# Designs tried in a protein design chat: VHH binders against q9xw16. Part 216

Target 1, 132 residues: q9xw16
Amino acid sequence: MSGWNAYIDTMTAAAPSIKRCAIVGAADGSVWARTEADNVFKASEEELKTFVALFNDVTQVPAKGADIEGVHYVVPRTEESLIFGKKENTGFFAVKTKSAVLIAVYEGPNEVAAQVRKAVESMQTYLNNAGY
Key: E = the ipSAE of ESMFold2; O = the ipSAE of OpenDDE; V2 = 0.75 times the mean of E and O plus 0.25 times the DockQ between their complexes.

## First folded at step 18 (VHH)

Design sy2 (framework vhh_6fv0_2; at its last look DockQ between E and O 0.89; V2 from the best seeds 0.00; counts 0 for: pae E 2.1 > 2)
Fold by OpenDDE, look of step 18:
Structure sy2 (fold): chain B 132 residues (1-132), chain A 119 residues (1-119)
Amino acid sequence: as target 1 above (132 residues)
Amino acid sequence: QVQLQESGGGLVQPGGSLRLSCAASGFTFSDYWMYWVRQAPEKGLEWVSTITTGGGSTYYKDSVKGRFTVSRDNAKNTLYLQMNSLKPEDAAQYYCARSLSSPRSGDYRGQGTQVTVSS
């Protein structure tokens, strides 16, 4: 494993409602690390390429939503470096760093969303400070 | 160059305790999240615990929660892992690691310290 895998494990530990997550390159959507085994993050390279490109203009994302792992999510709003979506009792948080996008897919009531966001944003802050 | 050196491993009985240490050098220790990983025989490397830069947050593998405690002393450039209530399945080579290498490169880890749990 690499340190990036440790980041995946750290995020999932920080928010138990996270079912799958990945760290991908912001430029091309290449997978740097992802959950595996029973919780494999299954987004394709092509899908991830499209997804990370959403950060080029986040203002347009709420109108069209976002797709992860073949699932379409409603995106209520966005921030400059944050895209989050919802679908029934599931959702995702995606945050952009200087060079990466962190994606966390969670399952549970809406109340768990705050913990998921905190987990990915904490990682975001650390990676940004470290130059990534 | 980045250097990590683990110590404190040994042989203990089930239910026993060990405290691992990791001496870090060659980088600004306080700027990095640090983590512990372990590798048991015939198993892959697995994540055990992470601690943030100032020690404000700690995270653990489910199987070690409540038994292991990670801590750090940034003034001493040292990472710790207190392991209580050790189980046979905790037996492994334990490594401290610093991340943030290239996604294509491996982590910085030490040589490891052996933990054996046996009656």
Scores: ipSAE 0.880, ipTM 0.932, lowest interface PAE 0.5, mean pLDDT 95
Fold by ESMFold2, look of step 18:
Structure sy2 (fold): chain B 132 residues (1-132), chain A 119 residues (1-119)
Amino acid sequence: as target 1 above (132 residues)
Amino acid sequence: QVQLQESGGGLVQPGGSLRLSCAASGFTFSDYWMYWVRQAPEKGLEWVSTITTGGGSTYYKDSVKGRFTVSRDNAKNTLYLQMNSLKPEDAAQYYCARSLSSPRSGDYRGQGTQVTVSS
């Protein structure tokens, strides 16, 4: 097992409302690590390739929405390296690093979204500083 | 020349304590988050704890939270795990770990140190 799995465990410990998450390659959507077993992150590589391409122009994403794990999300907000998606009482935060995209799918009211965002952004900053 | 060496394991009774150390060399230790992982016989590696570069945040697997404390001394290039209230299910080979530069490579880890809990 790779040390990338420890990052998955760290993020889910930092924000317990995260139900599934993954670290994928920014160029091709290849899975570097993901939640496993009872909470498997089940997006296909083809779906992830389409998803990471959204970061090529985040300004277009609110008009299109985003698909992860076969679920379509409304995207009310993007930033240069962040996409926030919502559907009912669930949502996701995705952030881009130099070579990867971190995706965290959470459940819960809006109050937990700040913890989820902080967890993925803390990891984003670390990975960028480490050259990933 | 990344090198990690664990020490401080041993035999302890349930409810006892041990302090593990991990000596690091061959990389800029202060630039990396560090982890403890463990492996019991016939099981895979299990994440135990993570500590950020400056030690400002620590994270724990639920089953060890409140009993284990991870810390680091960046001046000594050393990672620590204080283990209190040890239980039989904590018995394992313990490794300190750092990620590799490649997503498909295994962790950098040492040979590990054995923790045995029996009475």
Scores: ipSAE 0.505, ipTM 0.792, lowest interface PAE 2.1, mean pLDDT 88
ESMFold2 (binder alone), look of step 18: mean pLDDT 82; pTM 0.830

Design sz1 (framework vhh_6fv0_2; at its last look DockQ between E and O 0.30; V2 from the best seeds 0.00; counts 0 for: pae O 2.02 > 2)
Fold by OpenDDE, look of step 18:
Structure sz1 (fold): chain B 132 residues (1-132), chain A 119 residues (1-119)
Amino acid sequence: as target 1 above (132 residues)
Amino acid sequence: QVQLQESGGGLVQPGGSLRLSCAASGFTFDDYYMYWVRQAPEKGLEWVSTISSSGSRTYYKDSVKGRFTVSRDNAKNTLYLQMNSLKPEDAAQYYCAAEEHDVGSPDYRGQGTQVTVSS
């Protein structure tokens, strides 16, 4: 297991509602780590490249939404380093670090969203402090 | 239980106006960002506008800027969308949602309110 896989495990452990999770390069969307087996993160390389580019101008994202794993999510608003979306009983949180984007797709009632956000933002803080 | 109920839609001519309302209950309304989305036939849900908890910050889809105004009355637990200078492309089913109460969730989303723009 790579070091990045350990961070995937940390986030999924912190928020059990996370169904799939990935750590990708902020510059190009290259996958550094992702959930596998029964919870394979399935976003394509092209999709991830497009997704991470959303962080170049987050103000435009609500107008067009965001696509992950072929699913279109409504993005009600954004923050400088945070993009989140909603789709029925699912959603995602994506946070940007210095060099990475952390993506967590979750399922469950709305109450679980806060826990998912906390998990990815905690990892964001940790990785930023580590220089990543 | 979270409940959202949209109203105020109708049929208007191009250039007309409508004022949508969203009655919210079952959660602390004034703690949440609220937002409007719409869905036209054969199209997916698209974001229209967002307003912060206090109402101090508002956000709009570019195509509705200058025409639509989002507001809220936290004392009434009500979200509003003033729609002026309506265009045919604004025709859609409009839904409201709280940031942490997904519009896509059947448990929280109202039936929406239909806006039709036709000469």
Scores: ipSAE 0.184, ipTM 0.569, lowest interface PAE 2.0, mean pLDDT 91
Fold by ESMFold2, look of step 18:
Structure sz1 (fold): chain B 132 residues (1-132), chain A 119 residues (1-119)
Amino acid sequence: as target 1 above (132 residues)
Amino acid sequence: QVQLQESGGGLVQPGGSLRLSCAASGFTFDDYYMYWVRQAPEKGLEWVSTISSSGSRTYYKDSVKGRFTVSRDNAKNTLYLQMNSLKPEDAAQYYCAAEEHDVGSPDYRGQGTQVTVSS
């Protein structure tokens, strides 16, 4: 997992409002890297397996929303490889690459959320181009 | 100046129908995802439905799916919500809203229109 933690650092440096984030396997939700220590991304692998399966048909996600870290989020819309989670002044962005799902949990207004989206999608593009 | 004006609310019996309209001006309407949200007494705002800028994609909360239909007419800068099979729990102030910053959350909201469902 040594190299995967560098991608966590890249995303958190690009968008400091990210509170927690992870890179997980798209097939099974296994954790490849995550924020650690006092900012531990706390989702279980069981919860992550359910979460990544949402990408099998993103159009069905808004009806019931999504849970991550035991928190329920409204999902008002999706895009082909992107799920938006909203709860009060917090939210998440999750994007799918060929092999992985990138999850970033943030707090802040919509301008801050835009910075988080940009950081996560930049990493999505990089990993896709690298074959992941 | 951005303006959103909801209309079409009223009193209806359970099982009845209403069609809400939202007239938009002061921005390029067809560039924005649009939302319907509602607020019942002593509750926060609740997301109801979303429609993409072209109208090609629609999304619904599970409790309204199959009963409500969101649509838009970009030539008239108007958003609609067709509400069928209304239930008492649908009673609320309904607002249309526009998304800014491309983040899946609305930034603009109108003054709302009241929907009351009672026998």
Scores: ipSAE 0.594, ipTM 0.817, lowest interface PAE 1.5, mean pLDDT 90
ESMFold2 (binder alone), look of step 18: mean pLDDT 83; pTM 0.827

Design sz2 (framework vhh_6fv0_2; at its last look DockQ between E and O 0.02; V2 from the best seeds 0.00; counts 0 for: pae E 16.2 > 2, framework grips, placed apart)
Fold by ESMFold2, look of step 18:
Formats: sequence, structure tokens, C-alpha cells
Structure sz2 (fold): chain B 132 residues (1-132), chain A 119 residues (1-119)
Amino acid sequence: as target 1 above (132 residues)
Amino acid sequence: QVQLQESGGGLVQPGGSLRLSCAASGFTFDDYYMYWVRQAPEKGLEWVSTISSSGSRTYYKDSVKGRFTVSRDNAKNTLYLQMNSLKPEDAAQYYCAASEHSSGSPDYRGQGTQVTVSS
């Protein structure tokens, strides 16, 4: 298994509420790895390019929200390297590393969101320490 | 000493072909998943392709499927990337990398070879 596909598997194993996720290039949104098969992460290339550009100024994102897989999310908060989006009983966490953006789309109530955030941030830390 | 050395880059016209090689030494090549990543000027790293340790499974970034073919020759400790129907978007520094386990960073990465696609 590739190193990038293995990171997808690690995140989904750590937080089973993650339904779809991807690792994409921070500069252009190119897909490095994603969930496949019955849970394909289906964001378009143009959507991902727009999405990763949100990290150029995260302070503006709460006013706009964010789109992933054709779904519009309210963004109640951001941090320098993290965007949290919410819609009904679903949400996403996205974090930026040196070279990549990790995106995890989950389903479940707010109590589950903390588990998803922990899984994504743990991977963020790991990749940053490895130079990615 | 672990070494990964890419070669086979060069200048090609759009629609042309190149074959990249990655010669490996200093580790048990047959135990490692191998993959290709690339970096265009002023852009981040982009995963391109992965091949399992035996060569029985291959994976590709969607934009290169059907145009690129990854392969390996474990008897020669060599990884290959056949690149057909090259586009200007494929121009980049191409690196090979090796990883033994699924949750870590790549254990090893080469120095890269340049692919240039120009009119």
C-alpha cells in the first residue's frame, strides 16, 4: 500500500465516523489519495482548487462558508491551519500541512466531531514532522 | 547506504512519451511499496502513482490513468514509469519514493529527474 493511501486508511480507522477523506496538494488541490470504491471522495478538481485556496486567509472563511462535493457547509470556526465545516448531521475537518491539505468528511452529532478532529490533527502533526 | 536514483527525464513535445527509471540500492527492494511523486515549479508535491511490493497492484492519480503505467523489476531493483500522451501539465521534477509501512512518511526518496513538456 502506498504511503499516501495508508494515511487515508489510518485516519478512517482512527475515526470510523469519517465517511470520505482525501489528501490533496496545498498549492493546487491535486488529489494525492482519497477514499475509493463505495465511499469515493467526489470533489471536482475546480472545487478542490478553490477549497485549498481558503487556507490563504482562513479568517475570511466563516463569512463565506465552504463547498466540498457540491455541498455547502457553514464554517463556524477556523484556526491558522484548520477549517471546520458543518451542515445538518454532517461536517468536515480540513487541516493544512507544509505541502498538503487533509480533508475528512464525517457523519454524526457534534460529540463525534471531536474524534474526527483528533484523527485529522494527529495525521497533520505526523506529516508536518515528516516534512510534508 | 540507501540510494534511489531517478533517470529518464528530458524534453518532449506534447503528446510524446518518456520512460522514467528509479534504481534502488541499500534496502530490500522487494519488501517496499514504491511510488512516484512530482513537483512543478512554484507548486507543492503531487502523488502520481503507486505499485505494490510484488508489482501485482498499481494505483494512479486520476489525471494520469490510461496515460501512465507504473511497473517494477524486482530482479533489477528498478522502478519504472512509462509516460504516454504527455501534457504541459505533466511537466515537473519526478521523484521515486519507498515506504514499508502504511502509517508513516516515505522511508526513502530520490533526488528527482526533470520532465519538461513544451511546444
Scores: ipSAE 0.000, ipTM 0.161, lowest interface PAE 16.2, mean pLDDT 82
Fold by OpenDDE, look of step 18:
Formats: C-alpha cells, structure tokens, sequence
Structure sz2 (fold): chain B 132 residues (1-132), chain A 119 residues (1-119)
C-alpha cells in the first residue's frame, strides 16, 4: 500500500458515510490516491483540474456550484481552504493542503456531514504538518 | 477506565460465518456511534461498519453489504457483527471502536480479534 492510499483508508475509517475519496494535486488535479474496488472515485483528471482551480477564488464558487464525478452540487458557502457541496442526500467536502486537495463524497442525512468534515480536516492538518 | 474487548474471531472456511462481539465499559455506551474496523496484513486500517447510538442507522462497506450485519444491545453495552458468507479477503484483525456523534475519528478502540478465512 502506498502512503497516499493509507491516508484514503484513514479518512474512510474515520467517517463511515464517505462513499468515495480522493487525494489529488492542488496544482493540476492529478490523482495521487483514490478509493478503489466497489467505491471507485470516478472523477476525470480534466474535471479535477477544473475543480482544484476553484480554490483560486473560493468566493465565486457558491454562485456557480461545483462538479464532481459528473454530478453538480450546490455550494452553500466556502472557506479559504474548504469547499463543500450538497445534492439531496449526498454531498462532498474538499479541503486544500499545501500541495493537495482532499475530496470526500458522502451519502447520508445532514447529520453525518460533520463527521465527514472532521475526517478530511484532520487529514488536512496532518498533511500540512508533514509538509504536504 | 474505558475498555473495548472484542471476541468471536477464529478460523473459518470460505462461505462460513462468525459472530463478533465487543464488550464496552467505562463510558456511556448508548451515546456513542460504534464502529467495526479491520486490518489485514500489509494493509491499513479499513472501515467495515458503523451503527448509530440508538441502532436505528447502520452503515456498511460496500464489499460486505448483504453479508455482514451490525447490531448493538445498549442494555448489555455490547456491539455485534454477524459475518456471513465470509471470503478470504475478509481475513483481518477486527476492532471495535467508539465515537461520539460529532466525532470524526474513533475515541476508543479495542485490542481486536483475529478472523482467518481459509480452506
């Protein structure tokens, strides 16, 4: 198992509602690791390139939403290094580190969202401290 | 002192069944989400299943859906995992873990019980 795959496992272990997860390069959207097998993260690198670019100006994202895996999400608000979206009983959290973007797509009621956020933000903190 | 003690692991053939138990003490059991996680050799910690504090909500890893069933008895402070139709890829050390409603990472985790699947 690659080091990045271990981080995927850590996030999915921390938040059971996470269905798919990926770690991608913040600069170009290249996939460093992602959930596999029954929970394959399916976003293309072209899509991810567009997605990670949203962090260049997060203030504009609520007006236009965000697309992941061909699904359009409403983005209620953003933070400097955090973009999250909702669609019915699904959503995503994306956090930016120094060099990466962590994306977690989840399924469930709103009450599970807090756990997903905590999982990705914990990993964000860890990776930032590690220089990534 | 918080304690989580798993039991019920063992050696089974493919297609066999096991029922894991986790005895909890030292915390308010019925206020916590309970988890099953597993770790196979040379693999990281892997989420398997979660059950809400009341037991009304259950979640499963896709690869175990339809085969595993998580349940809990809050009167006995016990978590269960019924594992049916076991596969070789299910072999791992299985741990129970506890987390408050708003927690991302588990607050507590047991020592684990070994599950081996082999013909």
Amino acid sequence: as target 1 above (132 residues)
Amino acid sequence: QVQLQESGGGLVQPGGSLRLSCAASGFTFDDYYMYWVRQAPEKGLEWVSTISSSGSRTYYKDSVKGRFTVSRDNAKNTLYLQMNSLKPEDAAQYYCAASEHSSGSPDYRGQGTQVTVSS
Scores: ipSAE 0.005, ipTM 0.240, lowest interface PAE 11.4, mean pLDDT 90
ESMFold2 (binder alone), look of step 18: mean pLDDT 85; pTM 0.850

## First folded at step 19 (VHH)

Design gd1 (framework vhh_8ghr_2; at its last look DockQ between E and O 0.70; V2 from the best seeds 0.00; counts 0 for: pae E 5.1 > 2)
Fold by ESMFold2, look of step 19:
Structure gd1 (fold): chain B 132 residues (1-132), chain A 123 residues (1-123)
Amino acid sequence: as target 1 above (132 residues)
Amino acid sequence: EVQLVESGGGLVQPGGSLRLSCAASGFTFSDRYSISWVRRAPGKGEELVARIWGSGEYTSYADSVKGRFTISADISKNTAYLQMNSLRVEDTAVYYCARGYPPIPEGDYFDYWGQGTLVTVSS
């Protein structure tokens, strides 16, 4: 059905601490690809629609936090196209491209976060240059 | 069932114009997919001529057709178009419409193709 699965594989290979990830439509949160099997990315369509809308005004996100897969994250910081969330020993990075939002949920200490961020930002750059 | 149906091919003199149509069914145009025109002349490889995505907002073209060809989409009709102006003999080919994605390391990936429409440019 979808050739987007190759990009899931690329991100998980680049940062092994990524436990789950997804590529979703920026306009509506529809799932284009996600990790499957034992590491299924489980977020409802309603939750993803709310999540991608956070990028409409990232400045308000640190005060509110963000929900993914039914988990509430504290958001220490945002950038115009990036949201970073933390809860306990887990976190996420989400980045927006022209057409999509890339979401990577990871596990590990804060030292791991830079590797995850690099993986998603590299893909963000690639997709933006390809017009996605 | 996903289908792509091309139409509008024919015989035209050099310098002439022609408009191709690609009617899609079984899916709707969206930011998830691109629609591309790919051409193939006998004994030649495939050439990606034009691509449209982002619900019509984004386009790209092969260098060989820039300034002469324009790709567009009518979302309400679920149809993409290729306006071909200033046609040359080397534009003679079968033109295919294809649904695609961003390139993978092995190259472009198209999961559905139309049957093609012949464009012949000759005197």
Scores: ipSAE 0.133, ipTM 0.510, lowest interface PAE 5.1, mean pLDDT 87
Fold by OpenDDE, look of step 19:
Structure gd1 (fold): chain B 132 residues (1-132), chain A 123 residues (1-123)
Amino acid sequence: as target 1 above (132 residues)
Amino acid sequence: EVQLVESGGGLVQPGGSLRLSCAASGFTFSDRYSISWVRRAPGKGEELVARIWGSGEYTSYADSVKGRFTISADISKNTAYLQMNSLRVEDTAVYYCARGYPPIPEGDYFDYWGQGTLVTVSS
């Protein structure tokens, strides 16, 4: 295992419905790790910069939704460190740690969302406990 | 090219102080990376002494050095420091700085290391 990629692998292994995943800097949206190859996470850093800034005021996000990889998602609700969105049979979960934002894009019925959420929140908890 | 260069080591008496520096190049200190000081004493394995994450808001220390050592970073200089106070003979070791990532259950992961600087604590 190497660097932040190990955490990408851990999340994707925990939730097979995750199609693409990224770990980005909470401050600037810089990509620290991401899925690649056939499941390349395609969000630009400019888009990610805008995305991570949503966490500055999550209360406004449901009204406007969120964009990832050029796709607009409806955001039903938010929590202080959690933004999730849906679009048809796809969605995303994004959780914020002290330093990072973990983003998982998934595909499947609504039932798979719980597993995806658990995967990213587990990683969030792990990193938070470690001070990250 | 990523490079870490330690300095500040030397001979000091018990109870003395030293300040180690780790000058980084080829990358910029950021929340993406941690900087750690790892020491290797003669005949012993590696010990993670201190770690600083990102902007420096989070630090951790080995129990053996808590209260005596302080890790810090100057982002403007892209340099990390280890202030070592109340030095003991058992602190004698080669001290390395290393760029790393959040620890995983399997252990710490570092991708770049400095050449090390020798700290000798002796009366």
Scores: ipSAE 0.413, ipTM 0.708, lowest interface PAE 1.1, mean pLDDT 92
ESMFold2 (binder alone), look of step 19: mean pLDDT 83; pTM 0.846

Design gd10 (framework vhh_8ghr_2; at its last look DockQ between E and O 0.70; V2 from the best seeds 0.00; counts 0 for: pae E 3.2 > 2)
Fold by ESMFold2, look of step 19:
Structure gd10 (fold): chain B 132 residues (1-132), chain A 123 residues (1-123)
Amino acid sequence: as target 1 above (132 residues)
Amino acid sequence: EVQLVESGGGLVQPGGSLRLSCAASGFTFSDRYSMSWVRRAPGKGEELVARITGSGEYTSYADSVKGRFTISADISKNTAYLQMNSLRVEDTAVYYCARGYPPIPEGDYFDYWGQGTLVTVSS
């Protein structure tokens, strides 16, 4: 396990309800690491470029929603560095660090969503403190 | 092929200065990576002395060098630098440039290293 792949493992271990996740460059959406094998995170680089640009003004995102892996999500709320999306029984949390966007896609009820949010925000804090 | 080439080492008196360079090829500096200077004195382990993101925007330093060493990067030249001022005898070491990532509990991971440049600080 190398560099960014270790952080994929850390997030999925911290919140096992995460079905897929990725770490992508905040500037261009390039994939630095993602879940692989049976749980491939399958967003295109073009889709991810559009997605990370949402963090340029998160206040406009609830009106538009967000697309990840070809799925359109309603975005009920955002925070300065966090976007929360919902579709039916699935959702995502995405957080921005200094250099990256962390994306976690999960299934389940509100209690599961809270665990996912905690996992990504803990990683966000750690990466920011490390200069990333 | 990723390559890192250090230069700028030499013999200098205590209180003097040196500037080390690390020229990179095979990848472009970006925030995906960090560039680090790691030193080894003979018979000692590694010490991470300074780290900078590949874009040049974030830096950190070992306590032993804070206020004396400055890491920087020039993206247009794909080169990182270590300005070493107020050098002390204990700074004597081989200085390596290394490409890194965020640390994990097991420590830092560096996937590519230069061959090193010797810095000797003595009267």
Scores: ipSAE 0.295, ipTM 0.630, lowest interface PAE 3.2, mean pLDDT 88
Fold by OpenDDE, look of step 19:
Structure gd10 (fold): chain B 132 residues (1-132), chain A 123 residues (1-123)
Amino acid sequence: as target 1 above (132 residues)
Amino acid sequence: EVQLVESGGGLVQPGGSLRLSCAASGFTFSDRYSMSWVRRAPGKGEELVARITGSGEYTSYADSVKGRFTISADISKNTAYLQMNSLRVEDTAVYYCARGYPPIPEGDYFDYWGQGTLVTVSS
């Protein structure tokens, strides 16, 4: 078990609409922790390597979207350390810390997105304050 | 296989200094992990003495050792250190190096430990 699993549990508890979640290395997309079992986060490390690289220039992401777990999401807009996407009744929030990228995939109406964002951004702040 | 090998412990007089080393193998230092020194004094429980992020950029200390102890890491050598100055009798303990993760409110989680090195501070 990875100690990063505790952070996965914290985010998923804070936002029940999160179906799958992962914490990956910002530099290489390596998986540090992820949801497992019935809600296994299935993105490959190769895909994640590509995904985390999006943060090198987030301004280009809305034009091309983002792929997670083989699913293509429309990215309405980005922020310096935030990428979020939508597809029908699903979406994702990805935030970047100093060392990591936190990814939460959620399912539900648009109203649940705010809670998901809050969960991952809270974790982002926590980790940044801890030097991560 | 992950392994942590500690060295540098010994007998020292109050006010003296020691430098502990923790040579890590089986993984590479990075912010995927943290390195910590945890001590166990005779008859007492474990105390987290110091923590450093895997990149070596951020450190934290127990109040009991602030200003006296310094944790550091040499990434190129995959080794963590604990410089212990102004040692006190109450610093006597077995000091363990441990691989961990970012701190959580619930406590600390360490998945690998060194064998420990004894530090005795006595006149």
Scores: ipSAE 0.748, ipTM 0.866, lowest interface PAE 0.6, mean pLDDT 95
ESMFold2 (binder alone), look of step 19: mean pLDDT 80; pTM 0.813

Design gd2 (framework vhh_8ghr_2; at its last look DockQ between E and O 0.69; V2 from the best seeds 0.00; counts 0 for: pae E 3.5 > 2)
Fold by OpenDDE, look of step 19:
Structure gd2 (fold): chain B 132 residues (1-132), chain A 123 residues (1-123)
Amino acid sequence: as target 1 above (132 residues)
Amino acid sequence: EVQLVESGGGLVQPGGSLRLSCAASGFTFSDRYSISWVRRAPGKGEELVARIRGSGEYTSYADSVKGRFTISADISKNTAYLQMNSLRVEDTAVYYCARGYPPIPEGDYFDYWGQGTLVTVSS
């Protein structure tokens, strides 16, 4: 077990709508921690490598969307360190820290999105302050 | 196989200096991990002495060693160091190098430890 799992647990506890979650290296998309068992985060490292590279130019992401776990999401807009997408009653929030990308996939109505965003952004702030 | 090997311990007089090394293998220093020095003094529990992000920088120290100890990492050598200056008798302990992660409020988690190196400060 990785110490990064504690951060996964913190995010999932903060937002019950999160179904799957992962922490990956911002540089290469390597998986540092992910939800497992019934809620296994299934993105391949190759897919994640492509995904984290989106943060190199987030302005282009809305035009093409983003893929996670083989699912294509519409990306309405982006911020410098934030990519979020939607697909039907699902979506994701991905935030970039100094060294990592936190990805949370959620399921539910649009109203749950705010809580998910808050969870990942809170973790983003925490990790950034810690130098990660 | 992940392995951490400490070296540099020994006997030193109060006010003296030592430099400990932690050579890591089986993994590469990176943002994924932290490297920490943890010491265990005779009859006492473990104390986190210093921590550094694997890729360098963002160091932290126990209050007891601030201003005297410096943790550093050489990524090219996959080795971490603990420069100990102005050593005191109470610094006597077995010093362990440990691979860990960013600090969490719940406590520190380390998944790999070295064998430890004894530092004895005595007149």
Scores: ipSAE 0.738, ipTM 0.860, lowest interface PAE 0.7, mean pLDDT 95
Fold by ESMFold2, look of step 19:
Structure gd2 (fold): chain B 132 residues (1-132), chain A 123 residues (1-123)
Amino acid sequence: as target 1 above (132 residues)
Amino acid sequence: EVQLVESGGGLVQPGGSLRLSCAASGFTFSDRYSISWVRRAPGKGEELVARIRGSGEYTSYADSVKGRFTISADISKNTAYLQMNSLRVEDTAVYYCARGYPPIPEGDYFDYWGQGTLVTVSS
């Protein structure tokens, strides 16, 4: 399997409620890999540059919310390297690694959110240990 | 087109030093990729010797070379280096530079390789 796409596949397989996801460069929001075809992750690089910059001060994010794919999410809380967003029956988890931000957008009630979080945090740990 | 070109191999006595270079073109070193040195010696198969993330910050080494070899990158020259000190006869191999990604469960994945540079360590 080529490049970063293997990690997209790993996350979507680990958490079937993930509908779209991406791996983007933490410095500039450039897309290294994303879900494609019928589940295209549709965020501009300008939007992603703004989004990854939220990790520079996560304490400010709950007051502002976050935008991904032109959708505004309420951010109930953050952790040092994690942002959780929610809107109606959809949400996202985003985690920062040493070099990237992993973004997973899911559909479903809050009961499935734990599966999504576990998938992205497991990948975060793996990539951090590999120096990424 | 992505290319990796190794240089700096040669014949050296045990205890000596060599510096290998891996000049890249067709992409810019960045945090997206890793650059690895892989060696192939007769009868031993391939061994991942050292890896650096293309930004130059994160490195790893095979146990067989720790403390003797140092991998580095110069982003301004788009070139990676392997400084090989305290060389031993067992280090004799063809050394390849390869572009890669985080390892997968089956092991490392490299999408581009150089042609290799021969290092011979002989008394």
Scores: ipSAE 0.287, ipTM 0.651, lowest interface PAE 3.5, mean pLDDT 88
ESMFold2 (binder alone), look of step 19: mean pLDDT 80; pTM 0.816

